# Ledger of designs, part 244: VH-VL binders against q9h9l3

Target 1, 176 residues: q9h9l3
Amino acid sequence: PRKMVAIDCEMVGTGPKGHVSSLARCSIVNYNGDVLYDEYILPPCHIVDYRTRWSGIRKQHMVNATPFKIARGQILKILTGKIVVGHAIHNDFKALQYFHPKSLTRDTSHIPPLNRKADCPENATMSLKHLTKKLLNRDIQVGKSGHSSVEDAQATMELYKLVEVEWEEHLARNPP

## First folded at step 13 (VH-VL)

Design C77 (framework fv_amlenetug)
Fold by ESMFold2-Fast, scan of step 13:
Structure C77 (fold): chain C 176 residues (1-176), chain A 120 residues (1-120), chain B 108 residues (1-108)
Amino acid sequence: as target 1 above (176 residues)
Amino acid sequence: EVQLLESGGGLVQTGGSLRLSCAASGFTFSDYAMTWVRQAPGKGLEWVSAISGEGDSTDYADSVEGRFTISRDNSQNTLYLQMNSLRAEDTAVYYCAKDRITIFGPFDYWGQGTLVTVSS
Amino acid sequence: EIVLTQSPGTLSLSPGERATLSCRASQSVSSDYLAWYQQKPGQAPRLLIYDASSRATGIPDRFSGSGSGTDFTLTISRLEPEDFAVYYCQQYDEYPYTFGQGTKVEIK
């Protein structure tokens, strides 16, 4: 397999008024879209807001969820030394409390050629749902039962593959 | 009360090495990312390096990558910066600072700073 | 890297006057991840404002932050003698963290 994975995390609301985003699910797929990791994760703090419409997380998922510290260790073992692809990936890294090297990070919300292919302004931040529909002709994040982080990670990898050759060449000439 | 106390600064020759320490107290040290920020005499602030609460994830400014190493000892509540291959441009007051939330936040507490002077 | 440009470089005012300090980012700062610090000679920086407009613990209400995207402002409504200092903006939207070059607020 190549040294590249895609990640998507789901967060729940903790802290005062549920304003803190805490990791509650993480999915990682390889270059071909095969699942390397997919676990529900138990935040160390009381969950105030499950954000179920978007996260897909319910109280029942927390019963046998992996504690944050253990899950984080497993996830970092997979990410370390690899090119990591995500959409608005800074939010995922924040939830993981993890600094991933910029040279090995690919954020599909900030790749100008990808926006160009979608007929969107190059510097705009477009949603994963919008880019996937425009470029892959596929509907994701449908319905009211929440998102699938596996589906989102797979879509993110496929989007990156559309511009991989062009973008890797750009990064080689213009290192971050 | 939260306190951060730097030590280890001094005069070193170009090409030399120096290790800075920051002793932390008054909060659960391992829950927070820590950072080093420097300030050259009469100049502004420059971020140098950061480390996650667990100590297993780090990041560096391009100007110091490969020469400086950030680390922490959570059992001793101490943050370190190992500085190798020092250059005149590394002359600055070095501050350690605590992330306000856990990681990727602004810095709510700073130490007093320790002066590093690099001369030929 | 996000470059932060502060203006003016020096602001000369008298106690009791309003100070308005600008910070402009080379690209949009997401989620208002922008902070303001005060630094007095020989001292470490002190956090004043975070998330563009939230006052840090213990900071007087004469200090306020505003703005979003690329344009941010720190306002001191009525300068006290202790407010004459250098002020820095900082973005924490992405690493590397960057600071503005500073604005010196000095006595006229």
Scores: ipSAE 0.364, ipTM 0.783, lowest interface PAE 3.4, mean pLDDT 90

Design C78 (framework fv_amlenetug)
Fold by ESMFold2-Fast, scan of step 13:
Structure C78 (fold): chain C 176 residues (1-176), chain A 120 residues (1-120), chain B 108 residues (1-108)
Amino acid sequence: as target 1 above (176 residues)
Amino acid sequence: EVQLLESGGGLVQTGGSLRLSCAASGFTFSDYAMTWVRQAPGKGLEWVSAISGEGDSTDYADSVEGRFTISRDNSQNTLYLQMNSLRAEDTAVYYCAKDRITIFGPFDYWGQGTLVTVSS
Amino acid sequence: EIVLTQSPGTLSLSPGERATLSCRASQSVSSDYLAWYQQKPGQAPRLLIYDASSRATGIPDRFSGSGSGTDFTLTISRLEPEDFAVYYCQQYDEWPYTFGQGTKVEIK
């Protein structure tokens, strides 16, 4: 009954030595994997490190990027009241400066049944790439030009769907 | 320079209500998430509730959700915690605390705390 | 939720001695999102260390933090009389934030 979306954000390094992670791209997909949002986002602070190998962000993407405050407003309108699925999703919420209710949050890096299906220790934090290869037989985050946040959001939703029934039942018995 | 001053604590009966205030100064209040952390007598620290800088995003510990409401008035540099349906387990010193970065960081400044005692 | 366990519960030392306090997390804390606070009786907590090893503004250099993953340490190289207090670790890697139960550093 409650609508569900998956999110993946790309961050660049700002602040001293590029240690602060600032939002530079956000992709949101619906339950079927259709793109609801996908924009490059301009951080309010100077970009020290594009982290291109992982983020896929280059200086050219910043030229017409949506300013952070505007992008944040658009994104929050999509997320509010929905079940939001992500991988290590706390990092995405931090970049968005947003508290999403824990009862409506699903983090595929912290779902023990998902790790069990992948023959991984239940309390380990496995990468999205590893879980997607093991459980969906699909290679994501290939090459050296950075990750696709659309591809990552789609993979994250598909991974959650593998354990959705049992995990929602678990959450009903053990509310977060 | 940064100062946080809580007020509103006191003795209240189970089932009662109380509103705490935290007056902030010395920083741009609207740029930082604010948090309430409580400490029961002789016990450790427990996070209670948090609110984003703009005030449009909030969250609560399971033990207080549905009973407590966090809010802020950025024009007055004041943070609030409305506490309803109080239980004996809510007895604690309540601290307001400022996020170090903007959100999801540690707390770089804390108020002096205000004592809430819930008795039957 | 990440559970933080501090040890020892109480550490009895004299001024001038070194204090070593441990904080163990039930799950790996990424990006060193671990802080240490000092609390004296009747006072609010004070931030000492953030990002596992960075000293907060105004904190003397005798305080240092180290560690990563699941094992973190706060070291006070030479205890001053004002350092006798309760110390808490806190993780901010996962929401909701959690605190350790505290380590009391007391005078012998």
Scores: ipSAE 0.209, ipTM 0.725, lowest interface PAE 4.2, mean pLDDT 90

Design C79 (framework fv_amlenetug)
Fold by ESMFold2-Fast, scan of step 13:
Structure C79 (fold): chain C 176 residues (1-176), chain A 120 residues (1-120), chain B 108 residues (1-108)
Amino acid sequence: as target 1 above (176 residues)
Amino acid sequence: EVQLLESGGGLVQTGGSLRLSCAASGFTFSDYAMTWVRQAPGKGLEWVSAISGEGDSTDYADSVEGRFTISRDNSQNTLYLQMNSLRAEDTAVYYCAKDRITIFGAFDYWGQGTLVTVSS
Amino acid sequence: EIVLTQSPGTLSLSPGERATLSCRASQSVSSDYLAWYQQKPGQAPRLLIYDASSRATGIPDRFSGSGSGTDFTLTISRLEPEDFAVYYCQQYDEDPYTFGQGTKVEIK
């Protein structure tokens, strides 16, 4: 079987009025939840808004952060050829400036069986926090210090495992 | 001014090959993802393929995967689409389009299109 | 894959009237990653609206976009003769990129 990883990225605001989301941290975990990559990343543009309440990023994290081009190369080496699991993963790929093959992409925000298990409408986009609470009975993204991308990546992998057999069979019959 | 100019379209036989080009000017070409979108005569728009700014990441519609290859030459500000094993269903006007942001955005500038006709 | 369904297929109106075009997604579109394009015969598509409600550069304010989740609307407040065209919605939230089938706005 192909190797499977889960990814979660934190973004900061750059560009006019901080409206552009730029990569500032990336965490990647393997199938068992072990950390393969976790680095702070320095955006190429001036940071206007750290979005600390959500990102957990502070100025101190940028001092020795890996420059974007270097971090991107490292991350793509890990993702290439693997099944990549994420939540609203399009935003992570956008921040990485990367097209991952759709046949190897699993987005837990767009898996109808997962929403169904959570008693949510199949076509709705539910937050990672909500799905994790309903299906794993676990609270993530707790407190005021921002999110942990490691915690989010681990939760995302565990959520996918709940529907993995059913969803992989569906994808085999209905290729994306 | 941003300009995109497609070329390379024409009449080709079923099973044949054709290479499309898109010459870009007026923006920093390597900073933006580029895409090909096609439109069959009298029909709607269908996304075909996309490539990242650096050219190291590509994406394809299921209908063309394995037959078409998108590439770019950032030193020449040119986007390409190599089309192999052409089918009648590939007959369309092919548009080159620029991503509004770096990647995964709306398409803010489009070329005029180049017609590809595939016949037996 | 997200399927976009546009309605009506054809909208027959006179200059000066209001046009309301619908685009419904089979799945929720995150962060309003939805765009609207205008296409006239023999021409390339022209971007009108991005991020569901943001007007593209050079687009007159009679064009407005609204909606979120699965239901999106393009409104043209007072049709000008040059606005009679085909309009497409497009999502960029999920690969593959998909377009609606189009709505033709024609003169009554």
Scores: ipSAE 0.502, ipTM 0.851, lowest interface PAE 2.6, mean pLDDT 91

Design C8 (framework fv_amlenetug)
Fold by ESMFold2-Fast, scan of step 13:
Structure C8 (fold): chain C 176 residues (1-176), chain A 120 residues (1-120), chain B 108 residues (1-108)
Amino acid sequence: as target 1 above (176 residues)
Amino acid sequence: EVQLLESGGGLVQTGGSLRLSCAASGFTFSDYAMTWVRQAPGKGLEWVSWISGEGDSTDYADSVEGRFTISRDNSQNTLYLQMNSLRAEDTAVYYCAKDRITIFGPFDYWGQGTLVTVSS
Amino acid sequence: EIVLTQSPGTLSLSPGERATLSCRASQSVSSDYLAWYQQKPGQAPRLLIYDASSRATGIPDRFSGSGSGTDFTLTISRLEPEDFAVYYCQQYDESPYTFGQGTKVEIK
């Protein structure tokens, strides 16, 4: 649908021993994969662990990053009222401190037809990297410099488009 | 010391409306997400609704979606639950509770609860 | 939604004994976002354990939590008279928040 976006967030560790996941980058793309939002975000708490191997976040990215409260407002204006696609999207919503309506949420880690197309067990949670390789023949999250949230959001939208017709029909028959 | 005090419960007829309040003190109210949890007589706990610290995001259990509205007045340190189109199965003690962290944590402080009885 | 199933439904023990309570999730709970609450008759629930194994402020060390994924346990190492109550597990990994049906720990 026209009013559909895909999101991917990167988190850093804050709080005691870096155990709290705090938002440090957010990327949002439209249905065609065009970037609508992509900003580094400054957490309100001291960063204990950048988790650079996974997040791609370094101290230099924080120097002119958008403060969390401002970034959150911008992001929510984009998400509100739209179908939001993500992979394990509950983690992104938690980092954003936001509850998106279940009826407008699409999580590519929990779509049985998508796993079936990838020759994976329908009830298993598969990584974005694995599904993208299997179904789109594309390698993402390559190397040890961290992930690109833009690349991940684009891959997530493309994966959803593979099952969009089938899954939207399923949801119409079985409203969440 | 954190305190939460519910009020507004009572007897109401099926199809009626009722508004619950929760007065909070002892913490910076606007920094914490708040929730309503209910418990039917002799039954377990059921989550009802959630609201972010600034009040700009809300969520509801499927059983109350479209009928209940959660809101807050941060200037008065008060949480509300507006209940419309009440059904017999809404009969329960309603607790307000505070998020432990700021958001999406467990609930570290609970009010004493207020009883809502729905009958025809 | 994530369904939490507690067992046993009722646990009959004497003061001084060890209590072991189970909570099983229908789906994996990420990052151990699981809590345990104690509730006594006529009272609000009281947070005991959060993040599967962290004790809440003021909770005695005889209470401990363990587990991850789909299988979680609350252990009371040596029951005191005040520990006879109903215990609930709760996940806060995703919406809707859900609670187990409760385990009643009663005097034998």
Scores: ipSAE 0.007, ipTM 0.550, lowest interface PAE 10.0, mean pLDDT 88

Design C80 (framework fv_amlenetug)
Fold by ESMFold2-Fast, scan of step 13:
Structure C80 (fold): chain C 176 residues (1-176), chain A 120 residues (1-120), chain B 108 residues (1-108)
Amino acid sequence: as target 1 above (176 residues)
Amino acid sequence: EVQLLESGGGLVQTGGSLRLSCAASGFTFSDYAMTWVRQAPGKGLEWVSAISGEGDSTDYADSVEGRFTISRDNSQNTLYLQMNSLRAEDTAVYYCAKDRITIFGPFDYWGQGTLVTVSS
Amino acid sequence: EIVLTQSPGTLSLSPGERATLSCRASQSVSSDYLAWYQQKPGQAPRLLIYDASSRATGIPDRFSGSGSGTDFTLTISRLEPEDFAVYYCQQYDEEPYTFGQGTKVEIK
């Protein structure tokens, strides 16, 4: 029983010209890939750009969506004290307005052994789609209707599990 | 007008404790993350700690983690930094600063700074 | 952590001249999450530029930022007497937030 979860968030554009990224969906899965949380979230600001091609969010999803402050409280209760895995996870934490301890954070976009297994430069930032295809032989984020944050969170957990033993040993020797 | 006013700095002995305060006005305090940045005499800027708008999430530089505690009182529009187990290398001017957006942005407003001198 | 290296350490110029300040990151800064601050003697830092190239509120047009990835530049097109100060770059792409060591722009 590991205290580890994976997270993926979808953001919509708010603010001037839709340049601000605001949380509109969050999915969290446990170590085995079971869904612990998956809700559409209503930003406190007017949505200028749904970014539907990438986010999968449409106006209909905002009807009865959980208000940001309530959703944030629910999400933080799940994340607190756990190892949280994500891909480019700083963006998710930014959308959540949340500081997660560095020692409990795992970012699959910044794990050199993972890039090495994918035959990519260790210092490069590779997309979740590319790493998942290369290492898990699975296509995610397919089509023009937007991403599934559940699918992305599950893929992220599976990618981390490929390097978990090696990376946890590295972190024990070199604390972040 | 946005204003940030620090207080609580002074001379303290190695191993001692000190509490800094920052009084904020001119904006909706609870909507913005707040940060402490320090500057040792004649040196550059070093980020110390940050706290979310609601006060329920915090982060610390490795050099101060376990010794410093950031907190806020949104009812009084005040930010705090509790400094324990002070060391000579903690000697610096401490600035409070406001996040430009809400969180994880640059700092658009800064206080005047308060000097903390740690000596034996 | 991302280390920011500023150059030159000191720039000696006269009013009316152009100042060009560099900031280099040890790894790529995503989404141009790079800011520039001005600090005058005895004062707190003042935000000049954010997101690599956006001017902060109230900042004169003579200040401009450019660059992406690992190489960023602050330009002051025509120095005014009040511009002689120390300038710091800062990244906010990942924790810990880090600042460059500073470039001092001093009067010749």
Scores: ipSAE 0.356, ipTM 0.786, lowest interface PAE 3.7, mean pLDDT 91

Design C81 (framework fv_amlenetug)
Fold by ESMFold2-Fast, scan of step 13:
Structure C81 (fold): chain C 176 residues (1-176), chain A 120 residues (1-120), chain B 108 residues (1-108)
Amino acid sequence: as target 1 above (176 residues)
Amino acid sequence: EVQLLESGGGLVQTGGSLRLSCAASGFTFSDYAMTWVRQAPGKGLEWVSAISGEGDSTDYADSVEGRFTISRDNSQNTLYLQMNSLRAEDTAVYYCAKDRITIFGPFDYWGQGTLVTVSS
Amino acid sequence: EIVLTQSPGTLSLSPGERATLSCRASQSVSSDYLAWYQQKPGQAPRLLIYDASSRATGIPDRFSGSGSGTDFTLTISRLEPEDFAVYYCQQYDEFPYTFGQGTKVEIK
């Protein structure tokens, strides 16, 4: 059995017109929802757009933030060899500049049985907020001060646990 | 300005091995993920493998997982693809390509390709 | 994986005509992470369009991309002799990266 963690990252806008998404916070929780990692991260490029309404990142969070290269090394140490759960997780991996093996990746935005339980079309991409409300009867990403990556990672793990047995069996029969 | 030059292709027997190289110039090599894309004769493009800018993270298409190994030498600006246990289905022109962004982007520059022919 | 289906397989047109090439995805491609490439015989692919509608450096303005979700289009407003080639779409929204099977644009 491999260990399993859930991840959620917050990104800020860098580059021309702030269109590049750069890692600014990462939260990782274990199977039970305990926090293994939660740090603000300083991008190597100047921040053009904090995207605060969604990211929750402000200038003050950057003052003692961990430099990107150091944070990336710490995060990859936690993720390597583990089953990693996330929601639209390719965005997190892109921000980390990291290729996680497909066989060890679980994306709750692309698990047909999970959508089925939420009475949503199996091939639709549903938001984490919607799935969490429908299946866990819990409101996340509330208010206008940005999302909590810890809260999002915890919700993501709980959502995966609802379909874990059936999805792991599916993957064993249909290896990615 | 940006150039990618592939080498190492050739004729090999089934079960054999080949090592492809891609020499890069005209950009900061270590800042960009690199990829190998192949094209079988008369067929379309198929992604094979990718490696992060620092070389510490890799991924592979299911068809080559366990047989191919992508690596890079950032001090020499060179990308590699070690191909083991070659099959007839691996016959293709292999292209080296550079990520446009840093990772998970489209490919803005491609090499000219190197032909790998696998026969019994 | 996301399967990309290009149509038509072959498009036969004369110079000066408008070419419209389709790329349909089996699943929604988020953030318009779709690219178009041109490939001439014996040559490597050349990036034309990225992020569904952004023209790559050095690409003439007769090339344009549009679309979102599952339906994407490459348009060549006035075909020139050098535009007769095979065109591929590619998604980079999900891993593994996938390409369409190509559309051949040939002289009528």
Scores: ipSAE 0.243, ipTM 0.747, lowest interface PAE 4.2, mean pLDDT 90

Design C82 (framework fv_amlenetug)
Fold by ESMFold2-Fast, scan of step 13:
Structure C82 (fold): chain C 176 residues (1-176), chain A 120 residues (1-120), chain B 108 residues (1-108)
Amino acid sequence: as target 1 above (176 residues)
Amino acid sequence: EVQLLESGGGLVQTGGSLRLSCAASGFTFSDYAMTWVRQAPGKGLEWVSAISGEGDSTDYADSVEGRFTISRDNSQNTLYLQMNSLRAEDTAVYYCAKDRITIFGPFDYWGQGTLVTVSS
Amino acid sequence: EIVLTQSPGTLSLSPGERATLSCRASQSVSSDYLAWYQQKPGQAPRLLIYDASSRATGIPDRFSGSGSGTDFTLTISRLEPEDFAVYYCQQYDESPWTFGQGTKVEIK
């Protein structure tokens, strides 16, 4: 195994008018796309807005959800020391209240060769849905019932694998 | 009321070490990330280091990575910054600051600052 | 890293005038994760605005924030004598947390 994982988190709205993004689901897959972690997570604050159209989270998912502090500990044990792949991954790390080393972080929303393969401007931030459709010929995040974080994490790993050799060589020559 | 009280600044020679402390009160210390921000004389604000509420995750500005260590003692409500291999460029007022929300956000409370002067 | 550029560097105005301060980000700041601080000589910074447009507790109505993406503005509708200070913007979208270089609002 390459000691590489992909992560995708779903957030709900807490705090005044639901403007705070709080972790409510996390999925982690290994290099081959096998699920290492997938749990609904109960925020420590009252959920004001489930953001269901995007998060896929409903009140029913919170009944048996893992409390945030416990889930965070489990997740950090999986991420520590590994190369972590994600899309706009800074949002996931912020929700986890976690700092992952830049040298071990791969953000598929900020990889110029990946955008180039998709016929998109190199420095633009393209959505996971768009890149997956263009490069993997697969429709994800379909409909209005919300995203699957497992599906998103798997797609993110597959996207990274398309540029892995080129990008790892670039990073070795141009360390972040 | 929230209070952050800094100490440990002073004059030190290039290559020397200093340990800064920040005593916190008026909030549940372990629930909030804490940060150090510095300001060189006549210059702007520069983020230095951050630590999670539980103390299990840290981050550093590239300029201090490997030389500075942030830590906290939640039983004493105290934040620390161990500064080693000090350089003239580290001369600044060092502020202790509290995150506004438990998810890393802006800094709603700041200490008074402690001056660190590095000379040779 | 996200680089924040503030303009103008210095704004010379008289009490009673409107001040408009700009902060531009090198890349889009998501979820309006941008704050404004005021700093007076010899003092620590004071949080004025967070989430681009929300006033912090105790901050007078004359201070307002606006903008999204890469372009953000702090407006002081009618300068009071105590408002002459240095103002910094800060993004907290992604690490490292970065500040603009500051705009000095000075008396004309």
Scores: ipSAE 0.513, ipTM 0.847, lowest interface PAE 2.7, mean pLDDT 91

